# VHH binders against q84jc2: the designs that were tried, part 197

Target 1, 232 residues: q84jc2
Amino acid sequence: MSKMRNLVEEKFLEFYESWVIQLELYLHQLLIAHNNNTMSETELRHLISKLTTHHKAYYTAKWAAIREDVLAFFGSVWLNPLENACSWLTGWKPSMVFRMVDRLRKSRVVLVEAQVKKLEELRVKTKFDEQKIEREMERYQVAMADRKMVELARLGCHVGGESVMVVEAAVRGLSMGLEKMVKAADCVRLKTLKGILDILTPPQCVEFLAAAATFQVQLRRWGNRRHYVTHS
Short names: E, the ipSAE of ESMFold2; O, the ipSAE of OpenDDE; V2, 0.75 times the mean of E and O plus 0.25 times the DockQ between their complexes.

## First folded at step 12 (VHH)

Design ld51 (framework vhh_8fcz_2; at its last look DockQ between E and O 0.01; V2 from the best seeds 0.00; counts 0 for: pae O 13.2 > 2, placed apart)
Fold by ESMFold2, look of step 13:
Structure ld51 (fold): chain B 232 residues (1-232), chain A 126 residues (1-126)
Amino acid sequence: as target 1 above (232 residues)
Amino acid sequence: QVQLVESGGGLVQPGGSLRLSCAASGFTFSDYAMNWVRQPPGKGLEWVSGISGSGGQTTYTDSVEGRFTIIRDNDKKMVYLQMTSLKTEDTAVYYCARFPYSELWEYLTTGSFDPEGQGTQVTVSS
């Protein structure tokens, strides 16, 4: 059974499909830069700038769409079920990105002590911000699980009287609270990404961005594969 | 000392039910989304279901939605998969895996699956 899609969901699905295709093209460039090690620092900085601009464009589009319908970003139609399973408040969990940095240290990247100290400081700050958001999200867990009732209220079903107005006020409050929390989470994501890229050298940034894009692309590919055909 | 221990598999007839369990230790359990993945005989690894660290969000692959339920207990560091209306296509070894940056990351980047647990066999046959 297909979930009904509204205009915001359809428009963002089209945007996201194009955005991921471009991410895959940038991943190709990142892998060339990683594997050949022949690019100048200027060329590496240019590539890193393309990636950061691409990520900023995603959030620009997302924040515009969230103003219209934040609920679309909880269980997104442009993501497969596996991608949605990896979501923490509509995106990647900020504190867990440091495991990718740790993994790179074991296989690809040598960090100096000053970088390690700065990354640990950023990790602690990121975790602190994340925990603040998680505490606020506890207030919304039950309401968010009742998305069906929220969608019915959005369709403007009125039966008249005070009870309908109370329901509509609760739906508006939930939506406003979720918008605030999603944007706060996205700001932590952007701050964490910028912080990591500021600490790493350009070759290290290319390695990090390649690893992150590889994970995102492979997660999408694996989640899209059909392993069974249902006949019932 | 990361450990994931799967249990609860067995032989079941089509239409039957099973409940799989996964006991976790050696890491901050609530920080991780937990997942069930499965490997059917002679086939590649398939993602089945996932649950967020808080337990507030659950997701399922299309073929099991409505039949399987994923549950976690952060106090006991347990994740469960309640399976009902089992089909022969559900026959597989089932593994518990954490996301985002562990066993599944290694599989997605290298093609090698080196699970922390031994998995639990589910066999559905008439």
Scores: ipSAE 0.120, ipTM 0.586, lowest interface PAE 5.4, mean pLDDT 81
Fold by OpenDDE, look of step 13:
Structure ld51 (fold): chain B 232 residues (1-232), chain A 126 residues (1-126)
Amino acid sequence: as target 1 above (232 residues)
Amino acid sequence: QVQLVESGGGLVQPGGSLRLSCAASGFTFSDYAMNWVRQPPGKGLEWVSGISGSGGQTTYTDSVEGRFTIIRDNDKKMVYLQMTSLKTEDTAVYYCARFPYSELWEYLTTGSFDPEGQGTQVTVSS
């Protein structure tokens, strides 16, 4: 049986499809800007701003949605299996972007010493933050086997009024914990992105964003092709 | 095999000029940013300048900003460092290098980098 989508899933799916389309458009602009150097610094900054705003919009929508059903994001129906497989706490792993920076540095991005130092500091910080979140997540996951959850397991199908309340409370507790973790992860993502963009020059930002967007779009395309799924 | 061959070094007086050259082979040259690094006598390696694969972006260490110019010719697979207003402090062995981010960081933190080329000696002395 196919998983029945709930309202949150449906709404977010629609949102995400539109969001990805816009991302592709921005990617095109980024690539043009990067390859042709046709844009002034002001124009580049404007483009960067558009992209950052676009990402902020995603998290705004996400956070609204997770308030309603955070569990929807742990089985994201709007993502293909490949995208989901590459997800860390419902999104991209923050430390991954430094691999992108590394790749750029090999080819086109020329960084001054001060930038390199700052990026490394940011990388270390990001990694540390990731680990903190992972530890907390592990704690929550282990806690699922607590007394409350055991009681839930014992209740089985014999759910009376009081039992329902217990179940609801337990689920709420778990959801709240998960929501907290997801938000924490998202904050690390956003901070990492901002940090990188603050360190890089506008042209470098454009190149970085292009690479990131390319990766995201291509990952989706690859996954869709592999699983014979087409998204708008 | 990646090869980088530096040339153009020499003895100059303060205020003089030199043009260093680096011939690259064994890799897709235009796909890599190229850098100049230098090692002063008795000191660790120091990053000097970098240029993007396309040549569209250049960067310099503060001490050489305005005096040095990095240029590349992708058709010839060459990178150049035009040095002007040379100072005694510029005395060093100069190396051409391509750095991934990770290696550059290692260089900056440890001062240790294994240059692919033999470098070229620049001596600025009155």
Scores: ipSAE 0.000, ipTM 0.214, lowest interface PAE 13.2, mean pLDDT 84
Fold by ESMFold2-Fast, scan of step 12:
Structure ld51 (fold): chain B 232 residues (1-232), chain A 126 residues (1-126)
Amino acid sequence: as target 1 above (232 residues)
Amino acid sequence: QVQLVESGGGLVQPGGSLRLSCAASGFTFSDYAMNWVRQPPGKGLEWVSGISGSGGQTTYTDSVEGRFTIIRDNDKKMVYLQMTSLKTEDTAVYYCARFPYSELWEYLTTGSFDPEGQGTQVTVSS
C-alpha cells in the first residue's frame, strides 16, 4: 500500500533499484567467471574490483542519505518485508558472510591452512565488533525511555514557539546518534568484506562474491509480492 | 518451451564488424536480463556483455568495452551484439544466455553452465 514518501526516500529508492539491477548483471558475469578456469589473474582482479567499487558506491549513497534522514533506513521503503525482516542495523549482519565463506571449504579452489587461520581470526573479530554495536544500540534504546525523553514527549503534545524548538533539537540529537551507530555498523561490514577479499585468492573471491550476490538477489525475489501481467 | 536462437556470425577480417542477433521465446522477455557469452577454441565460457530487462543498464567485460554494444528490443523479443574493431582473440562460438532465479545455486554448486541455443560462430582471421 502507498505510504507517503519524503524526497530522501524517493531518491534512494531510485538509486537502490538501479544498484540492484547492476548487481544482478555483475552476478551473471561472476557466475560465468566462476565456471571458467582459463581466465587470467588480471581479468579476475578487474572483475573483483568492479564488485568492490559497486559496494563502495552503495555506502557512499547511503551515508549521504542518512545524513539527511537516517530513519528512512529503519523499515526502508525500497526493501520488501522479507528483506526488512532480515536486516541488522539497516543492512546485512557482518558475521553472516562467513556462511558464504564456509562454501569455499568444498570448492575446487581449496583453502590453505594460512587462509583458514586468517578467516577464523577475522570471524572472531567481526563477532566481537557486532556485539559491541549491539550493546551500544541497547543503550540507545534504553535512553529513549529516559525520564528526559518522556518529558520531551509531553512538550511535543503542546506545540508552540519554545516547545517546538526544544523538541526539534532533541529529534536532531537522536537522529545524529542513530547516524553514528549506522555508520559504525557499515564500517564493520566494509572491514569484514575487505578482510575476506584480502585473504582469498582471485578465483575464491569470485566464488564468494557470486554466492553473496546470489543470496541477495534471491532473497529480494522470494520476498517480492509484485504481480506480473503476461499475455500470450 | 524456452528457446534462444542465435544468428549473425561469420568470417571477418581483423578490424571488421558483425552484428549478432538472439531471438527469445517462451518466457516474459522484459523481466529478464540477457547476456552474451562466448567460447573461444580451447578455452572455457567467457562472459562478454549483459543488459537489464528494461535495456537501461549494460555491462561489458574489459576486453570488449568500447568495441561491443549490447542492445535489446523488447517488442520483438530480440537481443543484439554489435561488434566493431574485431580482433583475432574475439574468435569464438557466441551464445545468448539468461539466468533463471531457480538455477542460480545450481550454477554455483555444479560449476557448469550449458547454453540453451546452438550458438553462432564468429571467426576473425586474415
Scores: ipSAE 0.759, ipTM 0.921, lowest interface PAE 1.0, mean pLDDT 85
ESMFold2 (binder alone), look of step 13: mean pLDDT 81; pTM 0.836

Design ld52 (framework vhh_8fcz_2; at its last look DockQ between E and O 0.79; V2 from the best seeds 0.00; counts 0 for: pae E 2.8 > 2)
Fold by OpenDDE, look of step 13:
Structure ld52 (fold): chain B 232 residues (1-232), chain A 126 residues (1-126)
Amino acid sequence: as target 1 above (232 residues)
Amino acid sequence: QVQLVESGGGLVQPGGSLRLSCAASGFTFSDHAMNWVRQPPGKGLEWVSGISGSGGQTTYTDSVEGRFTIIRDNDKKMVYLQMTSLKTEDTAVYYCARFPYSELWEYLTTGSFDYEGQGTQVTVSS
């Protein structure tokens, strides 16, 4: 009863494994930079750029993959169950990063009032965008359970070439909707990330990115250990 | 007990080459990405290079890209840093370092991680 992986899953799995390994290497650089007050602003900005580029690469690959099979991302085989459990529409929930920033503020990060205000504004906006997407997603999910589901179920009872074609067409239609939602969610993620990085100073950006990467890496490791999966 | 022992440093002229070595023990070597970090005189610790546990991926700070090469031998539990075209600004104490996964948050908050070795001095001077 093992889940058979399709080509999209296999390719993305390979990609993601490599991507995460690279992220860990970047994390080490970030961690050192975080504790190095001698790095120039230019150097810090370059490091930030490297990380942002790395994240952009992920979404580039993701979007290419979801064009082929968006459903693969709703059962992401490259993620462990813990990672999947923490996923919102195939990725991290945008509003989560604000809690991360808040946590950092309570520890080491000192933000000026202007930054705090901007972050709060961004938080509100992000939450609003998340809710919009959630409502749309709910709409799609509910719609799937109506006539379309009945039709698919009915068609599934009939073996024939024509029936198969109809089912495939229906699935494609559903997938298109899901793809739209995933892309919308990703856009909110990217905008949120950009927004935060635009508000923070370079040193603060490094700290934030380090924290985010640490969380991601540790979540994966914890999940893998819990499920007896080896990590690279 | 985790041990990291660096060697291979020395005095070289600009344009010269050195090969640093790090002998690791006390942990599952292949499970950890390894790093080289350095501390220039009067400056803070800076990251230089990293290599994944398997050795399949490497990364470098921009200033050493194309000049330095990080390699590891998991059988020997060694990590190396081949340095070429050395510059005066490369002068530093070099440390082999790992980040224990259990302590990533601790380092993020406290700045402490595994570079327990004494390091090896690299001096580039004409």
Scores: ipSAE 0.763, ipTM 0.911, lowest interface PAE 0.6, mean pLDDT 89
Fold by ESMFold2, look of step 13:
Structure ld52 (fold): chain B 232 residues (1-232), chain A 126 residues (1-126)
Amino acid sequence: as target 1 above (232 residues)
Amino acid sequence: QVQLVESGGGLVQPGGSLRLSCAASGFTFSDHAMNWVRQPPGKGLEWVSGISGSGGQTTYTDSVEGRFTIIRDNDKKMVYLQMTSLKTEDTAVYYCARFPYSELWEYLTTGSFDYEGQGTQVTVSS
């Protein structure tokens, strides 16, 4: 986590705060929809689409920001300490979402055997994609250990002469590689989410999205509560 | 002591307008998103609209989008629902609602929702 902020960090913090506020409004709609059986299947699908679009908007904004400064996403100031403790390559580990899917197997909306089989296949594929990204990250282990050097270069700290040009080139190379890996991880996250929603029925999707949104809202609230004495 | 008091309902013809009000007390109003929910005769609860604590973001169920407007006044601790182009399908008891953070998981798993106010009846009839 950095003890400093720059313009990219400030802009993305503002976006993220607005994004989670909107997620909470969708959560309230999801909770009523889940428990009251009053929406048609068409209405449920439209609500699910709104949540999908909302999640895609997060990644669209993130990808624009990492093009400006990917290093801002390592040690994020817009995430509270609890959210940062859950981080994996600037985000949550894709396979961890299946903990929420496991909750569905014990819920009021029962999964059929064909769905369970497809979800297990998706889980295996997701884990395989994660492991591939982890192997690629090993190639950058020395670059990650040298984060202090790249942060000093970003702040304009000087080492002089031709060494400045070599350091600048190394920082650009590291940033391009990290950007590629962050996008790859985000693509696994999005494809996993879409895969889950394709397998589940609309009522099951609503329950899954409600559980996920509840977790995200609570995680942010409890982390922020440790910094402020606030409560619901 | 949390209190939500709804008012402004009544009998109106199709195509008419009403403005519902909700007076809130007993909590820090501006810290919480507020919702309108409704219960049509003999049916379950339906979510209608929500508004963020600052009022900067709003969301509506499909059937009321473009016809209803949710507004809040944090100085007066009020939330409103401006309803226009009313239809017979809008007939319901309307409740103002807050979702306590400590109850989110329980509501998800049990489905129980306790109304904090009496609600206000809206009847759309020729």
Scores: ipSAE 0.713, ipTM 0.909, lowest interface PAE 1.0, mean pLDDT 79
Fold by ESMFold2-Fast, scan of step 12:
Structure ld52 (fold): chain B 232 residues (1-232), chain A 126 residues (1-126)
Amino acid sequence: as target 1 above (232 residues)
Amino acid sequence: QVQLVESGGGLVQPGGSLRLSCAASGFTFSDHAMNWVRQPPGKGLEWVSGISGSGGQTTYTDSVEGRFTIIRDNDKKMVYLQMTSLKTEDTAVYYCARFPYSELWEYLTTGSFDYEGQGTQVTVSS
């Protein structure tokens, strides 16, 4: 198990570092595209598709990894302490993305009333789904402290043979419960991202994706710099 | 002082090849991704290609994929764009560009980019 855990962490660390480097390259393409009024709708949609495919690749790799070791995603070794501190159920908090849309509206993004209404409806739906998952996580944490789980933990310390199998089954059940909740949270993230992109025009999508990528890249850089300075 | 100096442009026939060079100075070159951006006549800036700081990852716009290759030499502080099978639509002023982390939000919000270099003209014509 410990050998498999180390392998999962090493594989995802390698994947994530490459994925973030690729995201930065796509960000540079988005920044240039954002400032080019002569791009066709087809060209913009193709660029948006590259970014959505890139994000889907992340979740494909993540879901494969959490199937093997979901706990690797709680306190991830491929994230710096600042990135880990800002995570909600192993990733970005879905409702926070609407703050980026609101900020850009004031500077560059021209939203029509129909879009504002749809974005507000999506924001409310996203917060509802988010709170539902938070309640489920709370119930999961309470269940971990339940008498049956406490008794299973006690058995794991004092008895051998068949009791070991019962404890292993319980630990597997706990890990499967966490995997289900992480996937549920990721589904809310993906639904929220798709919902926003479906509401926005292609130029607005490019600006939104550029803002999101800029924030992610900046957060990683600031966390890495602080860690280095603190250690120094 | 940060400087990016492009060179290698010129007049070439369709199907021809050119190698563009960019000499960088005034910053830690290997810590920055580098990009080639072009401005065709009568159009806005178009992103062409990017390369990671280590050179381990590259990305291209669809219209140049398979025809252009971006490479870098960190010891010489150079980035290159090898262009093959050139088409008339590749005619543009080519700039090499970096996007330092401190300026990303400004680039996004102002809608304007200031390049350190003057660019190099590529003309593909018979």
Scores: ipSAE 0.733, ipTM 0.908, lowest interface PAE 1.2, mean pLDDT 85
ESMFold2 (binder alone), look of step 13: mean pLDDT 86; pTM 0.883
ESMFold2, look of step 15: ipSAE 0.438; ipTM 0.805
ESMFold2 (binder alone), look of step 15: mean pLDDT 87; pTM 0.889
OpenDDE, look of step 15: ipSAE 0.311; ipTM 0.703

Design ld53 (framework vhh_8fcz_2; at its last look DockQ between E and O 0.67; V2 from the best seeds 0.56)
Fold by OpenDDE, look of step 13:
Structure ld53 (fold): chain B 232 residues (1-232), chain A 126 residues (1-126)
Amino acid sequence: as target 1 above (232 residues)
Amino acid sequence: QVQLVESGGGLVQPGGSLRLSCAASGFTFSDNAMNWVRQPPGKGLEWVSGISGSGGQTTYTDSVEGRFTIIRDNDKKMVYLQMTSLKTEDTAVYYCARFPYSELWEYLTTGSFDYEGQGTQVTVSS
């Protein structure tokens, strides 16, 4: 059976579709800038700013949405199965971006020693933060099998007034925990992104952002093709 | 085979207007965002404007914002660039371009971009 979409899902779907379209347009600009370095330092910084602002807009919308229904993001209907499969706590895994940087380095990006050192430090920090979040998430997941949840399971089909209240309270508690975890993960994402952009030169930032955007857009396209989905 | 044919360029005075056209064929037009790019004399390729596949979203480089308008007609497989308040710095060969998704990774790694059009010359001079 097809999953019924709730209002939060529908709204965020619309938002995300629009957001991705805009990302694609920015990607085209990034690609040209990357290829020819035609922009001045100021122009490059402005372009970088546009992209960072665009990403910030996503998280702003996301955080607003998760306040209403964080569960919508655990099975995001606006993502295809491939995108979902690649998701870590409702988004990209922060440590993944370092793989992108490494890939770029192997291709044509030249980093000075100081940059390499800083990136490595950031990598370690990011990994540590990820692990911390994962441990907490595991704790929450295991806690779902506590007595309260078992009781809820026993209530099953006998939903009376009191039972409804218990269920609601339990769901709220779980949701709050999940929201916390999602926000924490997003913070790591944002910090990691900022960290990388602070380390890289403007031209390198453009290259990195182009790679990241390309990956995102391509992942979506590959997933859509595979599952015969079109998102405009 | 992908074909992009640009037209509408010419010589204009500063402050003048031109409308560029691009006829596209050989691919699913509505599924592809289209771009205008330009190459000023002695300079590299510069991105100018982009429009989403549906035409619902547009973007511009800062220097042309408010002066240029990108439009597309998916039925006719056309993309247009209305240029107003032209400046000398707008002088360039203008190309219609798309970035095929299958080639994006290659582009990032090799830095090669293959645009199919011959371009149209825009010269802004007093």
Scores: ipSAE 0.309, ipTM 0.712, lowest interface PAE 1.6, mean pLDDT 86
Fold by ESMFold2-Fast, scan of step 12:
Order: sequence, then C-alpha cells, then structure tokens
Structure ld53 (fold): chain B 232 residues (1-232), chain A 126 residues (1-126)
Amino acid sequence: as target 1 above (232 residues)
Amino acid sequence: QVQLVESGGGLVQPGGSLRLSCAASGFTFSDNAMNWVRQPPGKGLEWVSGISGSGGQTTYTDSVEGRFTIIRDNDKKMVYLQMTSLKTEDTAVYYCARFPYSELWEYLTTGSFDYEGQGTQVTVSS
C-alpha cells in the first residue's frame, strides 16, 4: 500500500463538502430555534444532540482518514487557504471557542455568576491542555533534527536495498507520532465543547452552537469568495 | 428585488395532503439553501425543513420527518413542501426562507430574521 497513491484526500474531500453543507442546514434550524421562546427543553435538547452527533461524525471520519494518511490534514485540499491559515493542529484552536462564549455575555439572556465561574475554570483548563500539546509538537519538530534523523536523511540519498527500508520505517514512526498528536488535540476540542454545553442552559447552547457554526460557514465563504459590498 | 412568493395552503382534514410552493427571484437560487419555517397559533417560528442549493441534501424537524418532503427545481427557481398525513399540530402560517451570509450574524444577535414572503396559511381541522 503506497500512501502517495491512496485516495484519502479524495474520499475526505467528498465527505467534508457534504458535512459542511449539512452543518449549514443545521445552522438555519439553530437560528430559528434561537428566536423561539415557545420550544420545550426536550425539543431544544434534541436539536443540540443533532449538532453534537454531527460533530462526532466528523471526528469519526477524520480519525479513520488520519490512520491512513495523517499528512493529508496538514494543508488540507478540502479547506481553502484562509481556513488552512486559521488551523491549529489540523482544526480549530480549543481556547478560541471562549471568544464565542464571550458573545453570550452581550446576548439578551445573561450568564449567571455560577456559569461565568465554571466557564472561566474550563477556559484555564483548556489553555493548559492546549499548551501541553504545543510543547509536545515543539519537541517533535526538534527531534526531526536529531543526529539519527540526519543520518537517515543521508541514507535516503542512496535509494534501494536496506536504506529504503530503514527510511520507510522512520517515516511510518513519524506519521504515527503526528497521528497521536492530532488525536490528542481533537480530544481537547471535544472535551472543551462538551464542557461548555454541560455548563450552558439549552437556549444558551443553541446560541453558542449557532455562533460557532456561523463563524465556520462565514470563514469558508469569505475564503472561497471575495467580500463584495452591496447598496441594497 | 429579492422575492419569495408562497402558495398552496388551505383547509384540509387530518390525514390529508397539501403541496406548498415557493417561487424565488432576485438572487442566484442554486447558490442558496432554502428552508420552510412555520408559525403555529400562539407559538414562535418553528423550522420545518431545509434543502441544500444543489438539492442533494435535505433535513427535517423530528415532528414532520417521514410525512413531509422538501424538493427544489433550480431551473424553475421553485422550492416545494409535499405534506402528507397532516395533523392538527401542523396548523400554521408557512414561510419560505433563505439565510444570506451577510445576515447570519444579525439573525443571531437580534433574535429575528427577514423572510420575503407573506406566507401561506395551512389549517388542519375536521
């Protein structure tokens, strides 16, 4: 099996385009629900569950794909350059979602003191977990310059026989290391999302998810198309 | 110049069927997801169904799934809602809606959205 010849990029491009289109449809449902004071808690929780399930489906597909070709997720072909420029370890930076949480402080429904305290505790914990992963990534990059890796690069100049096998084994090890780090980052993302949703009331969860989806959809639109000013 | 014109509503008995139509003009129809939303008496706006710009993806609220079908015809700039097995709870004014990218943040922050049509009344009663 040659990783250079696998169709991981093509398969995930097809998946991601469909996934984003579905996210936009869910966003429209969230926007209407946000303005509906007559929805029951059960109805709101079902909608929140749809979004949570949709995000879980993304990570299920992503983790299957990175098992085959983790490098496809660094500079992804299914993302435009603006989306790629905003990526942190192949996805959104976990602490960034607290900027969207800050939006709730200016909304019509104000966060109570107990929620503000729990969100601040979660923010600190998230930043700590994030920094730990950043340090691991830095160590990984430094390890690439180790004497043994330099020696393997020199051997790679003489293709064929034993040197090719040794280089292939080293590349597999590097890919496994990246896969582990990407999964660790994704676990922080999922824990942060779950933590926020556990602290917020169902109406606040709907507003938060709508804000997050709006940002994601707008970022994609603006990266794919230039911003145009209209007069009407 | 953006217009959405709904039609096809009326009075129907429980278990009956109706087909709602929405005629769109003034924007690039195939580039926009389209939605049906409704306002039952004494309630706020409820999202019913959505369809992607290409028509390749559809989504429904739980209460109508299996009973309603959303369809679009991009050549005719039409979106439809085929309603079957109608219940008294489906009684509402039905609106055809789109959410342009420039308005998404305003919908979220003001708690309201602008639908271009007058809506079409559906009354399910025996």
Scores: ipSAE 0.742, ipTM 0.908, lowest interface PAE 1.1, mean pLDDT 85
Fold by ESMFold2, look of step 13:
Structure ld53 (fold): chain B 232 residues (1-232), chain A 126 residues (1-126)
Amino acid sequence: as target 1 above (232 residues)
Amino acid sequence: QVQLVESGGGLVQPGGSLRLSCAASGFTFSDNAMNWVRQPPGKGLEWVSGISGSGGQTTYTDSVEGRFTIIRDNDKKMVYLQMTSLKTEDTAVYYCARFPYSELWEYLTTGSFDYEGQGTQVTVSS
């Protein structure tokens, strides 16, 4: 390892591997809890808090890493091709979380009318915020096509004093813009997660968090077997 | 066939110690996080502790933190639960458990364990 980008990628990969392993252990706790009708509301809320804190820790670490090198997150070695196939600012579209909500409604989670209404309102708000980010993302599509040039500038390839200053300013401007956009997308993801957990009852939250963690753990496992999403 | 065999339970006084063992066979042991769960009298199944496949990470429920230690030996395909400072509230049947990736959605729906053993009784009383 000789490049600065590689060092940021390596450190975040180590964090992410540890983070997913811990998520798996919390998942096992959730799987036991979701079928235990003798757990108190206080016990359920504490478990939900552990999961919420764990998710916040992911974003805290990610935001620290993107402050150092946001471009490391667009060609990520720690995200397999399946996780990158959606082409959406270093993660899933925020609104995709509602697939988990829809799955729960089809199975065993019974939502009252007031909850259904609030979830649909939240879904609309999430898609609205998502569309705003998509418009901003389109401005960066041309810049991403020239990603190799930006990568080389980050490695300190210099031409002359005046050209170096212009290239460095352009790279810094692109990086700052992308950092803000990634944080905006992540804030929509966190806001949507918290909104869902506020609408659901504690037992329903345990079911939702278990489903979401199951998806994340399986996606990582399938990606390690070189599983690719099919366009169709 | 997959088999989990728990042992090491018994009757102990409050403050006592006990070490539970779980012998595993019929699956790739090191690929699976392992857990201890327990069934107290008249209560639902409680998760106690978990350990990653490599053994590098462990997690405990709050009520046993600092008193119980989960350990695995991948060469011998064993999981242990070292229990100290035992309390009457720890009285339960203890099971070791795994959650194979292919069965996570099934367990989420049903709440059933994959290949759980017969359990081992721990009774803490004066």
Scores: ipSAE 0.722, ipTM 0.911, lowest interface PAE 0.9, mean pLDDT 79
ESMFold2 (binder alone), look of step 13: mean pLDDT 86; pTM 0.879

Design ld54 (framework vhh_8fcz_2)
Fold by ESMFold2-Fast, scan of step 12:
Structure ld54 (fold): chain B 232 residues (1-232), chain A 126 residues (1-126)
Amino acid sequence: as target 1 above (232 residues)
Amino acid sequence: QVQLVESGGGLVQPGGSLRLSCAASGFTFSDQAMNWVRQPPGKGLEWVSGISGSGGQTTYTDSVEGRFTIIRDNDKKMVYLQMTSLKTEDTAVYYCARFPYSELWEYLTTGSFDYEGQGTQVTVSS
C-alpha cells in the first residue's frame, strides 16, 4: 500500500522532518559547547537535558504512530534509501553507539578506569539485549510460515464475511506482535543512551551527543544527495 | 568565496536594545541554518541562537530566551538578532556562524575552524 501514503505516514513524515531540523540546531549548540571550556556544569546539564527531551519526544511520537500502523516503520517513507539500509528494527542498532563512545578514548576529555569498566559492562548487556530481540524476530518470521498462517492466507483468497474478518484479525495480531518487538528494541535504545549518559561527565555527554547527532545528520545528507552517494 | 559580514554593535546602557545584522554571500543561503555566537571577554565562544534554513524553527540559549529574537530574510540573504533588555553579561563580540556539513567532523575532532565573519562588538555598560 505504499502507492498511497496513509494519514499516519503523512503525519509522521511532517513530524520527522521538523524533528531532524531541530536536531541540527541542537547539534550546532553542542558543537560550540564542546569547544568551550568555560561553561559551568549547570549550563552543560541544561543542554544535555534539551537533547534527551528531544529524543524522548521522538519515541513518544513514534510509539503513538506505531499503535496506528507499525508497518509504516518498515521501509519508512520519511527516511531516504541509505537511512533505511542502515536501520535495524526501525531505528539505529543499539550496539552501534559504542563506536561513538570509543571516539571519547581519544578526546580532550579522557575517560577514567571506572568509566571504562562501566561502559564495557553496558556494552555487553546491550549486545545481549540486542541478540535477544533478534531471536524474537527470527521466531516471528518462522511463525509467519506455520500451517495456521498459510491456511489463513489461503482463506483470504475467498470473498466472504467470515473469511475476511478472520484474515483481518490475523493481520491485526501480526501487527501487534511487530509493535511489541519494535517497542522492545526502542526500550533497549533508550536504556543504552541513558546508561551511557549516566556514566559520562557532562563535557563527555556533550561530545557523545554531538558525535551521534553529526553521524545522523551526515547520513541523512549523504542519502539525499544522489551524485554524492554514487561518487563517494 | 563565502563571506559573513556582521554589523549593528555598539555601546548601550543596561536595559537597552540593539539589532545585529549579518549579510551573507557565496553559498546557497536558504539551504543552511544560521547561528549567532558570542565571545565575552576572557571566555570561550557561547552559542546564543539558531534559525533553520526556512526560518520556520528557532532555538535560544536559556540566558537570552524571551529577550532576543533571531530572524532571517532569505531574499536579502540576511540574518538578524533583535536584542532587548540587555544586561552587562551580554557584553561580547557577536559572530554570525554557519556549520558546513563537510566540516562537522573536523570541528568536533579538533575544535579549530575559522568563522567567516569579523564579528561586531556589543558593550553593555552604564
Scores: ipSAE 0.728, ipTM 0.904, lowest interface PAE 1.2, mean pLDDT 85

